# VH-VL binders against o60147: the designs that were tried, part 87

Target 1, 175 residues: o60147
Amino acid sequence: MLEKNKYLYIFRHIQTNQVLLSQGNVLKKTALFQLPYPLQKPVAPNGMRPAKLRKDHWVPLLKVEFPNESMFQSVFMQLLNYRKYRSVQPLTSDLLKLPIPVRRRKIMRQEVPNTIADLADILNKEKFPENSVRLQLSDKSDSEYADWPPSVQIDSEEIKLSRGFREKTTVDEAR

## First folded at step 3 (VH-VL)

Design r8 (framework fv_patecibart)
Fold by ESMFold2-Fast, scan of step 3:
Structure r8 (fold): chain C 175 residues (1-175), chain A 121 residues (1-121), chain B 107 residues (1-107)
Amino acid sequence: as target 1 above (175 residues)
Amino acid sequence: QVTLKESGPTLVKPTQTLTLTCTFSGFSLTDSGVGVAWIRQPPGKALEWLAHIYWDDYKRYYPALKNRLTITKDTSKNQVVLTMTNMDPVDTATYYCAHRSWLTGYHFDYWGQGTLVTVSS
Amino acid sequence: EIVLTQSPDFQSVTPKEKVTITCRASQDIGDSIHWYQQKPDQYPKLLIKYASESFSGVPSRFSGSGSGTDFTLTINSLEAEDAATYYCHQYYSFPWTFGQGTKVEIK
């Protein structure tokens, strides 16, 4: 379905605040490969196995509607690259003073503001037509993490967290 | 089975450009999370990471050498190419290409046999 | 960049003895350390990943431990085939760095 190819669905973990990007309104377990810190310790000697996907632990953060599939793919890939860049940067001295579990928790909690800021940065760089990109957030205050370009229109209606994305609940589609 | 093999000139003169090709099998650079790195080892010295390219064409270079290095891929030929400009005798080393899946960690799980490149006048 | 310092640089060991190699990072890197074995005139081979997890096919006599800044590779009972240079490698902070290596020889 073309509709799914125009939408970027962004989920956040209810406990860690880690973020996953999806081309569909249902998370697939392969999305866990996006995480710089696995939710579970790798168990395979011949490579890392993905952490188990608990669909009930991921809730909608943001839905982005793009003018076309090509721009969706471009923004999606750029967001993945921004996340890779962040995962390999040297940590500040303040973070390095913290015990590893506390440090990782702080880093993971910043994924929501970081993802929103990265999305805005990418959209400011890519000159889309005015009001051509639509954002719908679960919490409208999250839009305050960034300055948005004229190409972006923020929907006045929030996503209902308990029901997943509007078209279908995540749990219902995954079944 | 994953295999990698380096190819290129074994002798380079100072100031010339080095071009090395890594040809591989057993994986595709279109596979999510997969990448290929170039690592060198001067005779009797430690390993030095130089460059990495991922399935999505994301590229990383060792910062001190970034302006001399270019890494590219040709997914249809199963090849990764490294170019290094302005070669100097201190760049004499065995050059390896290695497989890495970003998703399994930053370890290098499979390596080519290496190719010795000597830089001399 | 993170500097990895290995100790000792060189060790000559009789067969069946326990070998201990240490790697010290210039700053806390968690468990983001890997160990490689390089035999003379051969390419490096992965032994241990994530400080303590054995790579596929690696003999059980090899083990890794440590976290933070101090890491150890142990060969419980040295075999003749274990004569090699061992390198630690960190993937916590870019750029990726290797230790200077520890050469293990059989007496």
Scores: ipSAE 0.006, ipTM 0.462, lowest interface PAE 14.2, mean pLDDT 79

Design r9 (framework fv_patecibart)
Fold by ESMFold2-Fast, scan of step 3:
Structure r9 (fold): chain C 175 residues (1-175), chain A 121 residues (1-121), chain B 107 residues (1-107)
Amino acid sequence: as target 1 above (175 residues)
Amino acid sequence: QVTLKESGPTLVKPTQTLTLTCTFSGFSLTDSGVGVAWIRQPPGKALEWLAHIYWDDYKRYYPALKNRLTITKDTSKNQVVLTMTNMDPVDTATYYCAHRSYLTGYYFDYWGQGTLVTVSS
Amino acid sequence: EIVLTQSPDFQSVTPKEKVTITCRASQDIGDSIHWYQQKPDQYPKLLIKYASESFSGVPSRFSGSGSGTDFTLTINSLEAEDAATYYCHQYYSFPWTFGQGTKVEIK
């Protein structure tokens, strides 16, 4: 019950820098609904929401470990809501002056710093116990996009998984 | 049609806790993207956003008042409740609840009539 | 937090005159501004959304403009029912904030 789903897995697209949130170490197709811009161009004039997920194109950005499922649920819900909030905001005047392809590329590339900043904002507003939340990043320099509260402990080791969050060493048929 | 109405005490003594209820119709707090906010206005002064609750039970509070505010919902009764602790005369204001859906826009499109709460010894 | 500063605080206007109200944000907020009208002893009503889009049922004499840090609400020809306090509101950055208000009175 409360001990399930205490890990948040955050993925980054290798080309666009777009970010996807997952409750498990494997991305599901439904995660694509988090993206304001399709990863692929529409295959048909009216096909605006491609549903195909290219798992090889998503790499770990960070993994967040919570002490219990209740804290995980609270932070996950808030982070997902922050991202939905960002997707419906009007564009700034600086972005509106750019050609559409350039504008979208800039917006996409901001998703990594934005997601990290959003996570830090949520954790700073919650009063979790000291060192109760553990962050493990693929690139520790990404932690510099935000100021972290005392509740956060950043793991000294970076994520070295080559295919998402899957490890090669444990052979298990369950999937 | 969307309607909201605030209810609660009109007089509160300093240090007491204020509890206000917003009762609404024309929408459900289970509708995706829908939320309800509490906004106050001291007599003759500007509007101040206090708290917001979303359909998925996500809650936000004005940072300076976060430790004094609690917002909850009862979807079966179509109600949102705001609790504010340690009331002070400076908290005297008309308190409004308002409808907002982030999927359609980040504006308060429907408001309750407001309830004046006076904090006085 | 983003501070919204309105100008003027008060304006007394003859019927049929043009009214201009400005709202200045402490940082660039794009077009993330809404305008509300509040008549005496009444609740606020949404007037203009996203800096320049009229809300449903709002008379055409009301218009909004601006982007970045400077925004303007215009009433092209003031009518008696327009006596009210007008507030700008930003939702770009949390916490969400309102301007201090501009009171428009009929002479």
Scores: ipSAE 0.000, ipTM 0.462, lowest interface PAE 16.3, mean pLDDT 80

Design s1 (framework fv_patecibart)
Fold by ESMFold2-Fast, scan of step 3:
Structure s1 (fold): chain C 175 residues (1-175), chain A 121 residues (1-121), chain B 107 residues (1-107)
Amino acid sequence: as target 1 above (175 residues)
Amino acid sequence: QVTLKESGPTLVKPTQTLTLTCTFSGFSLSTYGVGVAWIRQPPGKALEWLAHIDWDDDKRYYPALKNRLTITKDTSKNQVVLTMTNMDPVDTATYYCARIRYDESGYFDYWGQGTLVTVSS
Amino acid sequence: EIVLTQSPDFQSVTPKEKVTITCRASQSIGSYIHWYQQKPDQYPKLLIKYASQSFSGVPSRFSGSGSGTDFTLTINSLEAEDAATYYCQQYDSLPLTFGQGTKVEIK
């Protein structure tokens, strides 16, 4: 049985490559508040963050299983903190030279590799037992964005995108 | 019409806590792309940003003052509250609240009239 | 933090003359600079956003230009009502910062 708050579900936007973190296998509309609103990068109202949640636009990126709720909370909060830190960092001069629309697309596309790298960095910093954290990816090649510690075991089976993190019936609760 | 108005004590003793309320009309803090900021100006000095809170509850504080500042919002009352602890005479300033608008960066399109807060014994 | 340095600190200008105020950022901020006018005993008012875009209702004699680190606010023909302190502000990165201000007086 699934222990509450033992799994981290990570979603990717099918068009923009933006990433959302979830404590459940179904996204809530409040998850949109996680999306970077980079203060160092100007955004049009419709630029970086969708106005509302469209469940059909988000697909599974990866699922992380932790040994207990305490470890889950620690990693989840650190990952949110890393994402927030990234949103306030000064931009490289290379990015500043690009037109705003091109710059936004480049930044959005980096969210998947950045999230995976951040997750690996957190797990490398934490001293978790060998093979205690399990990763299941939708595309196993995404695991190559980082070097994983001995605490991580990557599942040989990929997540089937046709079913997502939801079973067969779609339950999308707007609250 | 967008309006903002500051309210709170005009005189504070050293070491006391200052609480200022910004009451606004003509917009909602649940609207995408808007926030409310607190900016102060000591007599004869430049503008200094203190904190802001956005439609998505994202709170930002000036790093050197972060341990003294708390910003909260009440969207149902159209209010934003700033609390600043351990007041010192150097904190004497006119305190403004302003709407921060995010079109393609953060800028302040409408300001309150300001309230002078004097810190003295 | 990004430091904004304005030049000059003060200028006294004859009516109808052109006024130029410069704002220099300690690092590149693209076009993410905004300009405010503050008349004595009044609150600041937005003049120019994104280096060059006039805010609604602002007289056409005000214009802005620049990108990267060097920005300019120009008043093409100074009117008496333009006596004020002018501030630049960046929001390329946090913390949000203002320049020290440029005071413009009528001669």
Scores: ipSAE 0.000, ipTM 0.466, lowest interface PAE 13.2, mean pLDDT 83

Design s10 (framework fv_patecibart)
Fold by ESMFold2-Fast, scan of step 3:
Structure s10 (fold): chain C 175 residues (1-175), chain A 122 residues (1-122), chain B 107 residues (1-107)
Amino acid sequence: as target 1 above (175 residues)
Amino acid sequence: QVTLKESGPTLVKPTQTLTLTCTFSGFSLSTYGVGVAWIRQPPGKALEWLAHIDWDDDKRYYPALKNRLTITKDTSKNQVVLTMTNMDPVDTATYYCARLRYYDASGHFDYWGQGTLVTVSS
Amino acid sequence: EIVLTQSPDFQSVTPKEKVTITCRASQSIGSYIHWYQQKPDQYPKLLIKYASQSFSGVPSRFSGSGSGTDFTLTINSLEAEDAATYYCQQYDSLPLTFGQGTKVEIK
């Protein structure tokens, strides 16, 4: 990485499809604070297992490269605000009709499409220069969850899950 | 660029069946979180949702019209078809198709067709 | 079904004046309300989604607010091109319903 604070790293859970946002290419345990539901099932009739960060259960969803730190901070903050706004809204009446396990599964599954749509919505509102924001996805079909503005360039190369986000640059190798 | 266009007869006699086709481009109805809806508007009146069909073939109909409506999709042709039986002069309206984009458990209509006026008269 | 009632039915407004349109739901719908603009003999266009989120390409003079049962669409400085009928629509529950519409005309 030639400079910090211009990349947004987005991870998804391999089983639940829940999404975590990260300013760095490695998830920190505190990122679990973003999750509305525990990742672990009850181990006994007495309550739920605590949420635990298992880094092997989280895979890259997408990486966003911004031209500078200011644009990164603006988009990252707005994306967090979108997620917070959604989390405080009451559930729709249709969701409330569903059994709790089915309801939770539906809500969690929607985090990937919702996050991608949120990102696109933010980028459509911002008037960034043409081709100034680069997206690299682990699955290019996920880009279909939204309509992208001219400022966005989608990388033809997908993120290789075996490498995660941890690819080295010449600057990183020289240090 | 997303486009939708309605096609079908513009004049229908009372008791006949109306069949309308929505042809769209710029998206696929196999993509998670998208659907296509039919909404109508009688002359000088408000918008009325009739039916929609989602990427997973889940179909929803306005309850009072449910026994008259059938909605189907052909994902390979990018088409959604609405059939409405036993047409009556009160069904005279401009019929629109629109893309239903889901966000969380809710949805909104982000792009609409131009509409087609269907007149029911003998 | 959820009934949406808009106020006023009709408003004649001088250019550059602020326009406020209200939509009231018969039961709480959270923020699951959307606003559409329909110009004469044209199809509706999405303006605001989920009570307060502007759709792409929509001028900044349009804004939405509210939650629960009371929602507002505001045009902070009316332009001639804004003469249209405005509709609110809910997706809290099926069936999907629209308000009766508010017609805005330039004086």
Scores: ipSAE 0.012, ipTM 0.635, lowest interface PAE 8.3, mean pLDDT 84

Design s11 (framework fv_patecibart)
Fold by ESMFold2-Fast, scan of step 3:
Structure s11 (fold): chain C 175 residues (1-175), chain A 121 residues (1-121), chain B 107 residues (1-107)
Amino acid sequence: as target 1 above (175 residues)
Amino acid sequence: QVTLKESGPTLVKPTQTLTLTCTFSGFSLSTYGVGVAWIRQPPGKALEWLAHIDWDDDKRYYPALKNRLTITKDTSKNQVVLTMTNMDPVDTATYYCARIPRYYDSSFDYWGQGTLVTVSS
Amino acid sequence: EIVLTQSPDFQSVTPKEKVTITCRASQSIGSYIHWYQQKPDQYPKLLIKYASQSFSGVPSRFSGSGSGTDFTLTINSLEAEDAATYYCQQYDSLPLTFGQGTKVEIK
């Protein structure tokens, strides 16, 4: 797709605040591979994934426009690596003291601020030109989760999804 | 841009109650994951975390001081207030408020300038 | 509570030399540690978070490493503006605690 190589879309689950990354404005079922599965995760992350990808339950969190595919690929791969790194870290003693349902909700709720902070960390470490990266947020206040480098321009424009996204959401909802 | 500023009395007598206000801009305490903490530093000594409050009105206090500390927020005014009862000369310190950008990592990414509170008779 | 012990307490270093500051936790804290810089008569500034991730705008000469109980903050080549007291802070468990500080002075 035309947008695919320059745009990073980040979606959040409306109930759990779990996060999915996409290379385009269409959320594919393969994105579920970003979420933990019971056999691949210790006690805490087990069962944190939705049972099925329902596109209507995922809303845009933010969209990042890069000036070229090379910058996009670098940031996207690093962000996936950050997410994987966090998923395998030991739980803090404070989290271990919480009942499992409370602990799981707290961990899942961390994914939105965690992903935004990770994105900012990556962008701060890269040597990108001033105002070369355009960040669009569904909720502008989410920009406050991190300090952004001079390379980032924050845009208040609404995140537009393709008509195909809507149609596929309807199909995915069909029992 | 994020700014925080402490305000309150600079001189307090033993047994009195100290009330400090943190006024901030550039962020909202209604934003998911965000909190504001109070940290103090006695002259020439290390930093001590006292309390924090987050977007969810979840309040946490240093255990040894819990019975003396109250933290509250006024989201509409962008203010967090710390109250400390029964002040003692050992409580003489510079008091800072600081932002916690994400509740899960409890980092203090932006700090106020600090206010020196002297407790003496 | 988790006690953080920093070493050394003080060091006087010539410009351009490498500075290493160690923080030892009384129990394992994974990677749940942050580092701060405090210049005289100023408020602390966040340098490194999550043991090794640089905060926004922090010069590349600063780096953090370690896990478990032993952590290190390194200044690869000391500049005059780096004269400050450095603090580690853990967030593995409440109460949140800081080390006693390491003062770095330029010769």
Scores: ipSAE 0.000, ipTM 0.480, lowest interface PAE 15.2, mean pLDDT 80

Design s12 (framework fv_patecibart)
Fold by ESMFold2-Fast, scan of step 3:
Structure s12 (fold): chain C 175 residues (1-175), chain A 121 residues (1-121), chain B 107 residues (1-107)
Amino acid sequence: as target 1 above (175 residues)
Amino acid sequence: QVTLKESGPTLVKPTQTLTLTCTFSGFSLSTYGVGVAWIRQPPGKALEWLAHIDWDDDKRYYPALKNRLTITKDTSKNQVVLTMTNMDPVDTATYYCAHRKYYDSGLFDYWGQGTLVTVSS
Amino acid sequence: EIVLTQSPDFQSVTPKEKVTITCRASQSIGSYIHWYQQKPDQYPKLLIKYASQSFSGVPSRFSGSGSGTDFTLTINSLEAEDAATYYCQQYDSLPLTFGQGTKVEIK
């Protein structure tokens, strides 16, 4: 049970720019089920899919600290719903004209700006107290993807991952 | 309200080519992350995955059968077509098409009713 | 290709009794396994996804567990409507493969 959890971590893949949402500071292999595209293609038709979770290939995009667990849960669930609904919308005709590899790269690159915009939209609809939500960004320029409400305090500094981030019990290890 | 239905010949002679059509409603194959698969089941035997096609036209085939299989889609008609060449009596099976939500996930959440194809002379 | 072996092949069970079906993979597949239920003369229906997650509308008496090579599907209290063949399926690697099936009948 995560009864004291009030932190949301969002990670991006260093090569593809795909995004993973995490409750707290640990990435679990099940987070890979958020991705419509595998991180690695099999070299043969019977290759492994989806790719293994390599924590060294994921970097923190942002960290959000909420006033309490109720607000965290509300925002987290809304963000998951935004991502689900984006995944079922039809592709534009412009995207359909592109070769498949180019199309995939373009879609993947949009995940960072889209996730940030979705987060800001959710926070703008909520009536949180002024400066009650702390947003830490690895790169402050990413804050420009959206307009933030008065409830959000932006703090641009390196996101320090806790000791638990690379725990064996939360990561699939190959031996 | 996702529905799928298989159609095609129920009797095929050895060496002939089988063409099956999956007609669906409640989703579009232009939708990001969506795909359709073909799975068969010989009478009294296990399920066998044959092929799938995704929204972005990525195609995968069962390796031992890939030289005999072709999968295509017509997004405007809500149809996926499977073609299998050089039919043999051992290919007698119920053929299903199924919806899958995510690229290469192998998660078949909605299935057609199936069509029995008998291969005999 | 990954081979999935189910046990038992057949089970005849008294109503309300607990049923346990196992699926063993020829190599580690993490949690990349799904379970399907196929009633006589019907198409398969998704029951459990990703080893332990119930699909929408599935009764709570069904549960899944396991990781690596050994997986279990449990029916806590068998109902008459549960008479069916149950299949496990892996998606760790292509080609996608299914177990041979476990047939459950009511006594």
Scores: ipSAE 0.007, ipTM 0.519, lowest interface PAE 11.7, mean pLDDT 81

Design s13 (framework fv_patecibart)
Fold by ESMFold2-Fast, scan of step 3:
Structure s13 (fold): chain C 175 residues (1-175), chain A 122 residues (1-122), chain B 107 residues (1-107)
Amino acid sequence: as target 1 above (175 residues)
Amino acid sequence: QVTLKESGPTLVKPTQTLTLTCTFSGFSLSTYGVGVAWIRQPPGKALEWLAHIDWDDDKRYYPALKNRLTITKDTSKNQVVLTMTNMDPVDTATYYCARIHYWDSSGPFDYWGQGTLVTVSS
Amino acid sequence: EIVLTQSPDFQSVTPKEKVTITCRASQSIGSYIHWYQQKPDQYPKLLIKYASQSFSGVPSRFSGSGSGTDFTLTINSLEAEDAATYYCQQYDSLPLTFGQGTKVEIK
């Protein structure tokens, strides 16, 4: 029987703050289909999706370790459902007053706080054991976007990156 | 295969309300980033955008016509409806519906209906 | 609103010659411009999106270029089936606007 993944990796785009969810520590090209707004003009044959994953533009936002695969799958699916729910909600009147490009940039910038808040909301609704879920963030101040339940332990050590440095194990190695 | 088709009255009297329906297939208005727009073209003149509605029920209207236009959708029937009040002979035009795909930051009108000519006369 | 001005309004061109159509925006629109082809008595069809990307099925003789305020649609070698009115359209801000159109006829 093969071990299943019990880790959730969340990546942030360094310029737009768009977020990608991954079951592995390496982003796959297919993860780009999570984006409603591509990072650059698409050069794919049909022009409807990003042609390339720019590995050096994605950095870790946070990593979540779950006690088992079942809990991981439950939280991961709920988080995807929250993101889908947000994508189909009517926009606020404040956003509707903005020009489309400005509105989209503002929406993209909110993906980090929204994803963190959604994760915390899901974890607050679950009855996980105390300190059973471990969070490790690249910037610990991002934990302040939400109130965390007793089941969550926030690692005192941040995910470290040097300026201009990218650890290959956090990026998709395929195609 | 993406298709769109306009339907509604071809003759409207001044002051009446026009209601046009766009029926489409090959995509859903529940898909993130997808919308449907209405564009008109008076005989021999340029294209004019009127309104669009997005996957999230976000409605946008040409400002000068906003008080006359209403756009709605029925995602279960794959339909978008445009209503325009107080029709005037100057509103005589071919009316098109077209798909907007926002997937690549902002979308072109990538597929169009065949258009329906609406004549406004007494 | 952003005004798009096309030049020329009308062009009668010998087959196989190069056609250049320009579209000038009243303010910078980045690359948020698309080009459409409308043949007589037909609905418009998307040709070029995001200033320079060809839409599916569009012949390679069509190309687009430009950024900011000045944009160009080029037909490298005009064919008989290319007789049409060409429109540019911006998506930088609302309301969405089209140019006045450029009519291309075969000599």
Scores: ipSAE 0.000, ipTM 0.475, lowest interface PAE 14.1, mean pLDDT 80

